VHH binders against Formamidopyrimidine-DNA glycosylase (mutM). Designs and how they scored, part 14

Target 1, 288 residues: Formamidopyrimidine-DNA glycosylase (mutM), of Thermomicrobium roseum (b9l1z5)
Amino acid sequence: PELPEVETIRRTLAPVLIGALVIGALRGEHPEDILLDPWPVFARRVRRHRIVALERRGKYLAARFEDGDRLVIHLGMTGELRLSHPATAPGKHCHLALVLRSLRPLPPSLVDQRQRFLLRYLDIRRFGRIALLDQAGWETFTARLGPEPLDPTLDPRALWSRLRERRTAIKAALLDQALLAGIGNIYADEALFQARLHPARRCQTLSLDEVERLLVALRTVLSAAIENAGTTIRDYRDGQGRAGSFQSRLQVYGKPAGTPCPRCGTGLARIRIAGRSSVFCPRCQPLH
Key: E = the ipSAE of ESMFold2; O = the ipSAE of OpenDDE; V2 = 0.75 times the mean of E and O plus 0.25 times the DockQ between their complexes.

## First folded at step 5 (VHH)

Design n09 (from a11 with T53R D59Y I105F D107S V112Y; framework vhh_8cml_1; at its last look DockQ between E and O 0.75; V2 from the best seeds 0.00; counts 0 for: pae E 6.3 > 2)
Fold by OpenDDE, look of step 6:
Structure n09 (fold): chain B 288 residues (1-288), chain A 123 residues (1-123)
Amino acid sequence: as target 1 above (288 residues)
Amino acid sequence: EVQLVESGGGLVQPGGSLRLSCAASGYTFSDYAMGWFRQAPGQEREFVALISRSGGSTYYSDSAKGRFTISRDNAKNTVYLQMNSLKPEDTGVYFCARGSTWDYFESYGMDYWGQGTQVTVSS
């Protein structure tokens, strides 16, 4: 999951979670791989907190409690958050669940007679993570992240200046959450295609104009993805278990080499950058 | 002070095997995922393998799948990379890294790195 997917999850969950009271937690299969705290500690700490906001920062989801603490969630490769009725079976690869009480009416399909519902965390590969952070911890945590690409106050010149300090390929830089938060392999390829920049272009060779073009492309692609509930390649689901639809709008990501470029018809190329497959149009995105 | 020290690299013929080790110190080893990366001359550093905190889950790059195995011994504060069926294209400096965040495939997700160990596959 990348920025659009996490944002979609946030939007899906926020109407239900905001105002809800965490009254307990249920142990799943392998909470030790997911939680920062041991299970007994987590289960104790998370209780009796009311969620007052559901925030996103990069690829991270954070439920903010009344006292300023945050339940921080990274979905890793295959993490999923699912709202469910308490009587619903957990399913495979469920590692923990929060038990919440709603203070407002929710559908009978979601809540029991005591207005309780579950937020389950499922994760096949178990590379997601959940932690409770206080306000100071959250600030320290997020300080390592780069700016939000969708933040209108993000200055392209500042971004350009930072890029000039890097000796890596632009694709690699985009994947670095310290440069920009929330960009992964899907939207890096899509944005670079949209911006007509070769993924292997060296960061320090980019002009300000090119960086401006890239930022516009990022914002365009990310916004469109959010509007279409994110990209489901395989496992991604929102808080209601629904797939996204932006996969049908992907221009280059995931396509085999030789696939005609949707813009010019040239066969797409596939290379590896920073260990990640990168698809691009050699005509639309020239290296030189 | 956090330290990661790789060992086990060397010269090997194509088809050969190597086992890399990374000894970690200065922190609670079991609290962090561990990864292996490599960098060939003139190339970008690339992801090779990742292992979860408990060792219960692993993930490999496409090039590593079927040939490499990442494992860890939390009692020994060590992560390993067993490399079999080595190819000349596997040549490079192999780095052990600690996963500080949960986005492990890029350098941001890894906050500490070893000095690396040279692996050379050549006939």
Scores: ipSAE 0.215, ipTM 0.636, lowest interface PAE 2.4, mean pLDDT 92
Fold by ESMFold2-Fast, scan of step 5:
Structure n09 (fold): chain B 288 residues (1-288), chain A 123 residues (1-123)
Amino acid sequence: as target 1 above (288 residues)
Amino acid sequence: EVQLVESGGGLVQPGGSLRLSCAASGYTFSDYAMGWFRQAPGQEREFVALISRSGGSTYYSDSAKGRFTISRDNAKNTVYLQMNSLKPEDTGVYFCARGSTWDYFESYGMDYWGQGTQVTVSS
């Protein structure tokens, strides 16, 4: 999951999780690959917190508790959060579940007679991470991340100044979470296509106008992906287990070389940048 | 304090094999995912392989998939890369890296790097 997928998860979970009390945790298959704390420490620390907000920072989901602690979740490549009735079997690759009690009525398909429900964490590859951070830990953690690309106060001139200091390809820079938080391989390719910028353009050679165009393209693509509930190629699901629909609107990402460009009909090209596959139109996105 | 020391590089002919080792010290090895990256002359550093904390899950670049195997021995604080069916395009300096606590699967998700070991594939 990238920013749009995490934002969709946040939006779909918020109506159910905000106001709920964490009353326990259930161990699943392999929590040791996911949790920063040992299981007994995590299970003890997470209990008795009421969730007051669901926040996103880049690709990270954070449930903020009334005492200021945050449960921070990174889904890695294959992580999924799923709301479940307590009587529902956990299924394969479930590594942990939070036991929550709703302080308001929820549908009987989700809650038992005591208003209890589960938030399950599933992860086939086990590269996700979950930690409980206090306020100081959260501030330290978020200080390493760049600004939100959807922040309306983000100044294109400030971004341009930072890019002028880099010799790297623009696509590699967009994947750097310290530059901008939340962009991954899918939306880097899509935004560069929308901006008419070659993925291998050296950051320092971009004009201010090109950076402004890139920021507009990022906001357009990311917002459209959120409105379409994210991109499901294989593993992404929202908090209710539903697939996103933005995959049908992808223009270049994941397309084979030679696929006609949806804009001009020229065969799409495929190159590797920093070991990642990058798809672009050589006519719409010229190098010089 | 944190140290990653690679070994096992060398010169091999196309179709040959090499096993790289990375000895880690100065931290609790089993708390971190570990990865291998490489850099060819004149190219950017690229991802090769990643292994989870327990060693129970692995992820490979498209170029490495099916030919390379990453593994780890948490009792010995060592991560390995077994490279088979080597091709001239595999030539480069291979780096062991410690995953950052949160985003170790991203290109810039590594917080400590070894010095690198040279792999050359030619006749």
Scores: ipSAE 0.401, ipTM 0.711, lowest interface PAE 3.2, mean pLDDT 88
Fold by ESMFold2, look of step 6:
Structure n09 (fold): chain B 288 residues (1-288), chain A 123 residues (1-123)
Amino acid sequence: as target 1 above (288 residues)
Amino acid sequence: EVQLVESGGGLVQPGGSLRLSCAASGYTFSDYAMGWFRQAPGQEREFVALISRSGGSTYYSDSAKGRFTISRDNAKNTVYLQMNSLKPEDTGVYFCARGSTWDYFESYGMDYWGQGTQVTVSS
């Protein structure tokens, strides 16, 4: 999950989670690979707190409690948050769950007679992370993240000045969460295609006009992905367990080399940048 | 200070095997996921393999899958990479890296790196 998938999860969980009281936690298969804190510390600290907001910063989801503490979640590549009735079997790879009491009407398929439901964390690969942070810890953590690409106050000149300091490929820079928070492999490829920028283009060679186009392309692609509930290639599901639909709108990501470019018909090329496969059109995205 | 020291590199013929080791010190080894990366001449550093804190979960690049095995011994503070069926394209400097507590799949998700060990696969 990248920014659009995490934002979709936020939006689809918020109506259920905001206002709910955490009354406990259930240990699953391997919470030690997921939690920053030891299980007993985690289980004690989440109890008896009401969720007052569900927030996102880059690829990080944060449930804020009434006391200012936050439960911060990063899904890694295969993490899933799933709402379930307490009687429903956890399924494979469930590593922990929160037990919540609803303060809102919810469908009988989700809540028991005590108004309880579960928020389960499932993760096939166990590379996601969950931590409790107080306000100071959250501020320290988020200070290391770059601006939100969808923040309308993000100035293209400020981004350009940061990129001029770098000699790396632009795709590598887009994957750096300290530069812009929330961009991963899918949306870097899609945005670079829309902006007509070669993924290997060195950051310091970009003109201000090119950076302006890139930022517009990023916002366009990310917004469209959110409108389509994110991209599911294999595993991503929203807070209601549903696949995203943006995969049908992908222009370049994941396409085999030789696939006709949707803009000009030239065979798409594939190279590796930053350890990741990068797909681009050699005609539309020339190296300068 | 956190230190990661790789060893076990060398020259091998195509089809051969090597086992790389990475000795870790200066931190609680079992609290962190670990990874292996490599860099061929003139190329960017690329991901090879990751292993979870407990060692119970692993993830491999497409080029490594089926040929390489990552493992760890938390009692010895060591992570290993067993490399079988080596090919000339596996030539490069192999780096051990410590995963940050937040993200393991992107360069910023590794917070400390070893100096690397050379692996050369040639006739």
Scores: ipSAE 0.084, ipTM 0.543, lowest interface PAE 6.3, mean pLDDT 87
ESMFold2 (binder alone), look of step 6: mean pLDDT 84; pTM 0.848

Design n10 (from a11 with L50Y G56D D103E I105L; framework vhh_8cml_1)
Fold by ESMFold2-Fast, scan of step 5:
Structure n10 (fold): chain B 288 residues (1-288), chain A 123 residues (1-123)
Amino acid sequence: as target 1 above (288 residues)
Amino acid sequence: EVQLVESGGGLVQPGGSLRLSCAASGYTFSDYAMGWFRQAPGQEREFVAYISTSGDSTDYSDSAKGRFTISRDNAKNTVYLQMNSLKPEDTGVYFCARGSTWEYLEDYGMDVWGQGTQVTVSS
């Protein structure tokens, strides 16, 4: 998941998780690949916390507890969070589950007689990460992340000045979470197409006008993806297990080389940047 | 002192094979995901391969998939990259990197880097 997928998960989980008390944790298949803490330490530390807010920072979901501690979740490529009744079978690739208790009535399909339900973490590839941070740890962690691209106070001139300091390709820079938080391969390709910028353009060669177009394109694409509940290619689901619908609106991401550009009909090109495939229109997004 | 030391680079003909090793010291190796990156002259550093803390999950760049295999031996504090069917475009300095405790390698959140080992593929 990228920013739109994590934001959708936050929105769909918030009505259920806010106000709930974590009463325990259940060990699944491979929690050691996901957790920062060893299982016994995590299980002890996470219990007895009430969730007061569900926040997102870039691609990270954070459940904030009353005492200021955060349960921080990065879903990697294949991580999924599922709400389930305690009697529901765990399913494949479930590595851990939180046992939560709602202080307000929730649907009987979700909760048992004591208002208990599970938040399960599933991850086929096990690239996700989960940790419990105190307030100081959360502040240290988030200081490494760049600003939110959807923050209306984000100034194009400030972004342009930071890009002038970088020699890398613009797509590589967009994937760097220290520059802007939350952009991955899908939305980098889509935003660059929308902005008419070649993914291999060196950051230092971008004009202020081009950076302004890029920021507008990022905000447009990310907002549209959130409105469409994110992009599901294979594994992404929202907090209630539903697929997103933005995949039908993708212009270039994942398209084979030679596919006609939806804007001009020229065959789309595919190159590698920062070890990832990048798809673009060589006519709409010229290098020079 | 946290340290990563690469070895196994060299000159090989197209279609040949090399096995790179990265010896880690100064930290609890099994607590960290590990990755391999490469950099050709005049190019930016690019992701090659990733391995989870247990070794059960791996990821590869499109150019490496099907040709390279990443593995690790937690008892020996070592990560490996087996490179088969090498091509001239694989030429570059290969770096071993430790993933930050919080970062997924797709986000390029590496906090410790080795010095690198040169791989040259030419006829």
Scores: ipSAE 0.005, ipTM 0.338, lowest interface PAE 10.7, mean pLDDT 86

Design n11 (from a11 with Y27F T53Y S100D T101L I105F D107P; framework vhh_8cml_1)
Fold by ESMFold2-Fast, scan of step 5:
Formats: structure tokens, C-alpha cells, sequence
Structure n11 (fold): chain B 288 residues (1-288), chain A 123 residues (1-123)
């Protein structure tokens, strides 16, 4: 998942998780590939914490506890968080679950007689990560991330100044989470198409006007994806287990070379940038 | 001190094979995902392969899939990249990297890098 998917998960989980007490953890199939800490250490550390906020930084979801500790989650490519009644079967590829107790009434479809429910972590490829960070660890971790692209105070001149220091292709720069947090392969391609910028344009050659156009395009695409509950190609689901719908609105991402451009009809081109397939319109997004 | 040292690079003919090794020291190797990245002259550093800290899960770039195999030996603090059916397009400096920010498919997700080992695919 990229920023829109993680933000959708945050929004769908927040009404249920905020105020809940973590009372335990259940071991699943392969928690050792998801957790850095050994299982017994993780299970002990996570208990007896009340969730006071559910936050996102880039592609990272963080449940903040009353004491300032955070449970930080990165979903990798195939990670999924699922709310479940305790009696519900875990399903395949469930590696761990948190046992939570709501301090306010929740629907009986979700909670047992003691207001207990599960937050399950499922991951087919097992490259997601979950860790408990204290406040200092969280600050150190997030200091490496760039600003949020949806932050209204983000100045296009400041972004332009930072891009002029880079000799790399603009798509490679957008994938760099130190530049802007939360953009991955889907939304980089979509935003560049919206901005009419070739993905291989060298960052230092972009004008201020082009950078302002790119930032507007990023905000437009990311906001539309959030409004459509994210993009589901194969694996993404929100906190309630529902698929997103933005995949029907994708303009270029994942399209075969030669597919007619939805804007001008020219055959879309495919090239590799930073080891990623990049799809673009050679007419709408000229290199020079 | 935390250190990664690559070896096994060299000159090989198209269709040939090479095995790269990366020896790690100065940290608990089994606590970290490890990756291989490469960089050709004038190009961006790109993802090649990734292995989870237990060795139970691996992933590959589209260009490496089916031709390259990543593995690790946690007792020897070493990660390997077996490269088969090499093509001229595989030419570049190959870097071993330790995963830090959990977004392991991008260079920014790595906090420790080796100095690299040159792989050249040409007669």
C-alpha cells in the first residue's frame, strides 16, 4: 500500500481502535518474518496499552499509546489489517493478532460479551513490519521521512529547490520517501501523467511552474484515491476488509505498451526507471 | 563497527553465472532483512533482490526473477546472490544493503551499504 491505502486503513480503523485497551496478542503462522522482537518479548510489551490516536506518516500506520509508545505498521506489498470477532476463523496468512477490549459498546458482530475483538495482521509475501517504538525511537524513525504531499503548507518553491539538487529522474525522486512521504509506483505514474511530465525528466531540469503543476497533480490524484478508498489490484483491503475502487480510474499505471492514451489516443509507452516499470504517454508527457 | 563487504564480482560472458557474497559484521545479522541493489553508470540505484531476516521469504525485481536467487546463512553472517543467465544489461556495481525503514524495495529503506562489487557482462 501507498499513502491513499494507508490513509484509508487509518480512517476505517480509527473509530474502533481509538480508546481500546490492548489485552494480549495471539501468535499466527509466521510472526518471526513480521516482528523484529522475538514473539514473547513483543507479546509482553504490547499488553496493557490504551490507544489514544491512530496516525499515518507516509506509508506507515502508527497506533499511539497513552504513554507515548507507538505500534508502527508497514504493510509491505501484501499486508492487510482486519478487524475480527474473536470467534472468527483467522484465514490464511494471518501471522499475528492483537486482542483488544473496547471501553465503549461496539456492535455484537465485532465484539464478544466482554467487548473484546481482534486486529489481525495478514501478509502473503511477509515483507510487512510491525514494531513497538518509544517516543524517541518514533522521532528518530520519522526524521528520515520527507513532508506529507497533502500538507497544505508544503511550498512548491521549497520542493523545487530540493529537486534542483538531484540529478536523478523525477519518477525515481518521487519514490524516495526522504523527498515526499507516501508515494509509490502507482501514484508516481498517475501524478506524472496528470502533470504532463515525462518520468525520466532529470529533476534539476524542472522549472518552478512544472514543480507547482506536479504538486497540484499529486494532491489531486492522492485525494481522489483516498475518496475512492484506495486502489485494489490484487491484495489491498481497508480496515473492514473492503476493496478500494480507484483502480477503475487509473489512467496509465499498469497498462500494456500500445494501449491508447485516455487523453490523446497515442499508444502508451513503457520504460524502466529505478528498476520499476513506468507507463506514460509519449505525446502528453514529452521528454523535451 | 557496522560493516558490509561484497565479493564475487567480475567479468563474465553473456549467459554465464556469478555468485556474489556479502559478509556482515558489527551487528546482529539475523535481526535484519538484507537486499541487493545495483547501479549502472549514469543510472539510479535499483532494487534487485530481498530476503527476510529469517530467510523464509524472498522477493525479486522483474528483471532478476527466474534468473537470480538470494539466500542467507545466519550462522556465517553472509547473504548471497546467485546470478544465472547473465545479460549485458546486468552490468553494474552490485551493493549489499541492510534494511532499516522496512520499505526494503527502495534505497531509502536501507541504512547500511557495502562499497559494491563490479559485475561486467561482456566478452
Amino acid sequence: as target 1 above (288 residues)
Amino acid sequence: EVQLVESGGGLVQPGGSLRLSCAASGFTFSDYAMGWFRQAPGQEREFVALISYSGGSTDYSDSAKGRFTISRDNAKNTVYLQMNSLKPEDTGVYFCARGDLWDYFEPYGMDVWGQGTQVTVSS
Scores: ipSAE 0.341, ipTM 0.697, lowest interface PAE 3.8, mean pLDDT 89

Design n12 (from a11 with Y27F A33T T53R G56D S100E D103E D107S Y108W; framework vhh_8cml_1; at its last look DockQ between E and O 0.86; V2 from the best seeds 0.00; counts 0 for: pae E 5.0 > 2)
Fold by ESMFold2-Fast, scan of step 5:
Structure n12 (fold): chain B 288 residues (1-288), chain A 123 residues (1-123)
Amino acid sequence: as target 1 above (288 residues)
Amino acid sequence: EVQLVESGGGLVQPGGSLRLSCAASGFTFSDYTMGWFRQAPGQEREFVALISRSGDSTDYSDSAKGRFTISRDNAKNTVYLQMNSLKPEDTGVYFCARGETWEYIESWGMDVWGQGTQVTVSS
């Protein structure tokens, strides 16, 4: 999941999770693959916390507890969060579940007779991460992340100044969460296509006008993806287990080389940048 | 002192094999995800392979799948990369990295890097 998927998960989970009390946790075979803390430390620390807010920072979901601690979740490529009734079988790829108690009535399909339900973490590849951070730890952690691309106070000139310090390709820079938080392979390709920028353009060669166009393109694409509940290629689901619909609106991401450009009909090209395939139109997005 | 030291690089012919090792010191090795990245001259550093703390889960770049195998020995504080069917395109400096890998296919999540070991695939 990228920013739009995590924001959709936040929005779909918030009505159920806010106000709930964490009463326990369940683990899979290798909790150390997901958790920052050893299992006994995590299980002890997470208990007896009431969730007061559900927040997002970049690709990170954070449940804030009344004492200021946060449960921070990164879903990696294949991580999924699912609400489920306690009687529901965990499934093969469930590696962690929080046992929660609602202080208000929730549907019988979700809760048992004591208002208990589960928030399950499922991950076929097991490269998601979950950590409990206190307030100071959260502030230190988020300080290393770049600004939110959807923050209306983010100034294109400030972004331009930071890009001029980089010799790397613009797509590689967009994947760097210290530059801007929340952009991954899908929305980097889509935004660069919309901005008419070649993914291999070196950051320091971008003009202020090109950076302004890129920021507008990022905001447009990310907002549209959120409106469409994110992109589901294979694994992404929202907090209720529903697929997103933005995949039908993708212009270039994941398209085979030679696919006609939706804008000009030129065959799309594929190159590798930062170890990932990048799809672009060589006519709409020229290098020079 | 936290350190990662790579070894096992060298010159090999196309189709050959190499086994890279990365010796970790100065931290509790089993608490960290470990990965391999590579960089060719004039190119950006790219992801090659990643292994979970337990060693039970691995992930690979598209170019490495089916040819490379990442493994780890937590008792020896060492991560390995077995490279088979090497191609000229695999030439580069190979880096071992430790990280709280939130973006596992991207280097920003790595907080400790080795100095690298040179792999050259040439006839």
Scores: ipSAE 0.412, ipTM 0.710, lowest interface PAE 2.8, mean pLDDT 88
Fold by OpenDDE, look of step 7:
Structure n12 (fold): chain B 288 residues (1-288), chain A 123 residues (1-123)
Amino acid sequence: as target 1 above (288 residues)
Amino acid sequence: EVQLVESGGGLVQPGGSLRLSCAASGFTFSDYTMGWFRQAPGQEREFVALISRSGDSTDYSDSAKGRFTISRDNAKNTVYLQMNSLKPEDTGVYFCARGETWEYIESWGMDVWGQGTQVTVSS
């Protein structure tokens, strides 16, 4: 999951989670692979916390509690958060669940007679992470992340200046969460295509104009993806188990080499950058 | 002192095999995702393989899939990379790395690196 998917998940969960009280936690298959804390410690610490906000920072979700603590979640490659009725079976690859009580009316399909519901964490590949951080921990954690690409106050000149200090390809730089938070392989390719920039262009060679164009492209693509509930390539699901629909609007990502460019008809090319496949149009995105 | 030390590199013919090892020390090995990266001459360092803390989950670059296998022995504080069907384009310095807690699937998410071991595939 990337920024659009995580944002979609946030939007899906927020109406239900905000205001809810965590009254317990249920152990699943492999909580030790996911949790920063040992299970007994986590289960104890997370109890009796009321969620007051559901925040997103890059690819991270953070449920903020009344005392300023945050339940921070990274979904890894295949992580999923799902709301469920307590009587619903956990399914495969469920590693833990929060037991929550709603203080406002929720539909009977979600809550039992005691107004309880579950937030389950599922993860096939178990590369996700969950941690309970205090305010200071959260600040330290987020300080490692770059700015939000959708933040209107993000200065392209500042971004340009930072890029000029890097010797890597622009595609690699975009994937670095310390440069910009939330961008992954899908939207890096899409944004670079929209910006007409070759993914292998060296960061140092980019002009300010090109960086401005890239930022516009990033914002355009990410916003469109959010509006279409994210991109479902394989296992992505929102908080209600629904797939996104932006995959039908992808311009270049995931397409085989030789596929006609949706802009000019030239066969798309596929190369590896930082070990990841990168699809681009050699005509629209010239290296030189 | 946190340390990673790679071994097992060398010269091999195309189609040959190598097994790399990385010995970890100075930290609780089983608490960390481990990975392999490589850097060819004149190229950027690139992702090769990743393995979860328990060893039950793995991920590979497109070039590594079907040919390379990452594994780990937490009792020995060691991560391995079995490389089969090696090609000339696999030539480079291979690095072992420790993943950070939150962002670890790319090189910038790794906080500890070994010195690397040279792998050369040539006829």
Scores: ipSAE 0.078, ipTM 0.591, lowest interface PAE 3.4, mean pLDDT 92
Fold by ESMFold2, look of step 6:
Structure n12 (fold): chain B 288 residues (1-288), chain A 123 residues (1-123)
Amino acid sequence: as target 1 above (288 residues)
Amino acid sequence: EVQLVESGGGLVQPGGSLRLSCAASGFTFSDYTMGWFRQAPGQEREFVALISRSGDSTDYSDSAKGRFTISRDNAKNTVYLQMNSLKPEDTGVYFCARGETWEYIESWGMDVWGQGTQVTVSS
């Protein structure tokens, strides 16, 4: 999950989670692969926390508690957050669950008669992470992250000045969470195609006008992905367990070399940047 | 003092194999995701392989898939990269990296790096 998938999860979980009280935690298969804290510490520390907000920073989801502590979640590649009735079986790859009590009536398919429900964390590959951070820890961590690409106050000149300091390919810079938070392989490829920029283009060679086009392209692609509930290639699901639909709108990402460019018909090319495949149109995105 | 020390690099013919090792010390090794990255001259470090804390899950760059295998031995505080079917494009300095306990899948999320070991693939 990249920014659009995490934002979709935030939006679909927020109506249920905000206001709920964490009353306990249930151990699943391999919580030690997911939690930064030992299970006994986590299970004790999470109790008696009321969720007052569900936030996102880049690819990180944060349930903020009324005391300022946050339960911070990174879904890795295959993490899923699933709401369930307490009586339902956990399913494969469930590594932990929070036991929550709702202050509001919720459907009987979700809650028991005491208004309890579960938030389960499932993760096939177990690259996700969950931590309880106090405010100071959250501030220290997020200080390392770049600005949100969808923040309307992000100044393209500030972004341009930071890119001028870099000698790397623009695709590699877009993957750097310290530059812009939330961009991954899918949306970097899509935005570079929209902006007509070659993924190997060196950051220091970009003009301010080109950086402005790139930022507009990023915002357009990310907003459209959120409107379409994110991209599902294999595993991503929203907070209600549903697949995203943006995959049908992808223009370049994941397409075989030789596939006709949707803009000009030229065969798409594939190169490797930062250890990942990048797909682009060599006519629409010239290196020079 | 947290340290990562790579070994096992060298000169190899195309199609050959090398096994890299990375010895870790000064921290609880099993608490961390570990990775291998590489850097050719004039290029940015690029991702090669990643392995979960338990060793049960791995990820690879497109260029490494099917040719390279990452593994770890938590009892010996060591992570390995078995590299088969080597190509001239694999030439570079290979770095072992420790994933921050919180972040792990991108070079940005690596908080400790080894000094690197040179791999040269040339006929």
Scores: ipSAE 0.247, ipTM 0.636, lowest interface PAE 4.6, mean pLDDT 88
ESMFold2 (binder alone), look of step 6: mean pLDDT 84; pTM 0.848
OpenDDE, look of step 6: ipSAE 0.056; ipTM 0.578
ESMFold2, look of step 7: ipSAE 0.208; ipTM 0.622
ESMFold2 (binder alone), look of step 7: mean pLDDT 84; pTM 0.850

Design n13 (from a11 with A33D T53W S61A A64V T101E I105L D107A M110F V112Y; framework vhh_8cml_1)
Fold by ESMFold2-Fast, scan of step 5:
Structure n13 (fold): chain B 288 residues (1-288), chain A 123 residues (1-123)
Amino acid sequence: as target 1 above (288 residues)
Amino acid sequence: EVQLVESGGGLVQPGGSLRLSCAASGYTFSDYDMGWFRQAPGQEREFVALISWSGGSTDYADSVKGRFTISRDNAKNTVYLQMNSLKPEDTGVYFCARGSEWDYLEAYGFDYWGQGTQVTVSS
């Protein structure tokens, strides 16, 4: 999941998780592959915390507890968070679950008579990561992330000044979470297409007007993806287990070379940048 | 300063074995997934194997599954690739790569690369 997918998960989980008390944790198949803490340390530390906010920084979901501690989740490639009734069988690829108690009535399909429910972590490939950080640890962790691209105070001139210091391709810079948090391969390709910028343009050669156009394109694409509950290519699901619908609106990402550009009909081209496949229109996104 | 340094390449006969090593420095090794790629002359780099940050999960290209094993030693900041039953088509420069901690939506997202080590399989 990229920023829109994590934001959709945050939005779908928030009404259920905010105000809930973590009363325990259940061990699944391979929790040690996901957790930074050993299981006994995690299970002890996470219990007796009330969730007061559900936050996102870039591609990280964070449940903030009343004492300032954060449960920080990165879903990796195939991670999924799923709400379920305590009587639900754990199923395959569930590595841990939080046992939560709601202090307000929730639907009986989700909770038992004691208002208990589960937040399950499933991950078929086990590249996700979960950590419990205190306030200082959260501040240290987020200090290495760049600003949120959807932050209305993000100044395009400040972004332009930072890009002027880079010789790298603009797509490589967009994938750098220290520059802007939350952009991955899907939305980098889509935003560059929207901005009419070649993915291999060197950052230092971009004009202020081009950077302004890129920031507008990023905000437009990311907001549209959130509005459509994210992109489901294979595995992404929201907190209710539902697929996103933005995949039907993708312009260039994942298209084979030679596919007609939706804007001009020219065959799309494919190159590799920063170890990633990049798809673009050579006419709409010229290098020169 | 992130550095990845591969070693263990060489010339081997078909059916032989080699063990590649990649020594990592300049970052917290245990926070990152690690992978191996290879490149034949005039071709794009192709995925070979990857291992999760904890070492608990691995993935392989279909062409090497059952023959190659990726592993890691987080105490030594090293990732390994054990290559068995080598074939002439395994010939290429083998690269160690650091998985993107921030952008692992796709299995092969990697942001730092070693210089490579040559593996030649011929009679």
Scores: ipSAE 0.125, ipTM 0.580, lowest interface PAE 5.8, mean pLDDT 87

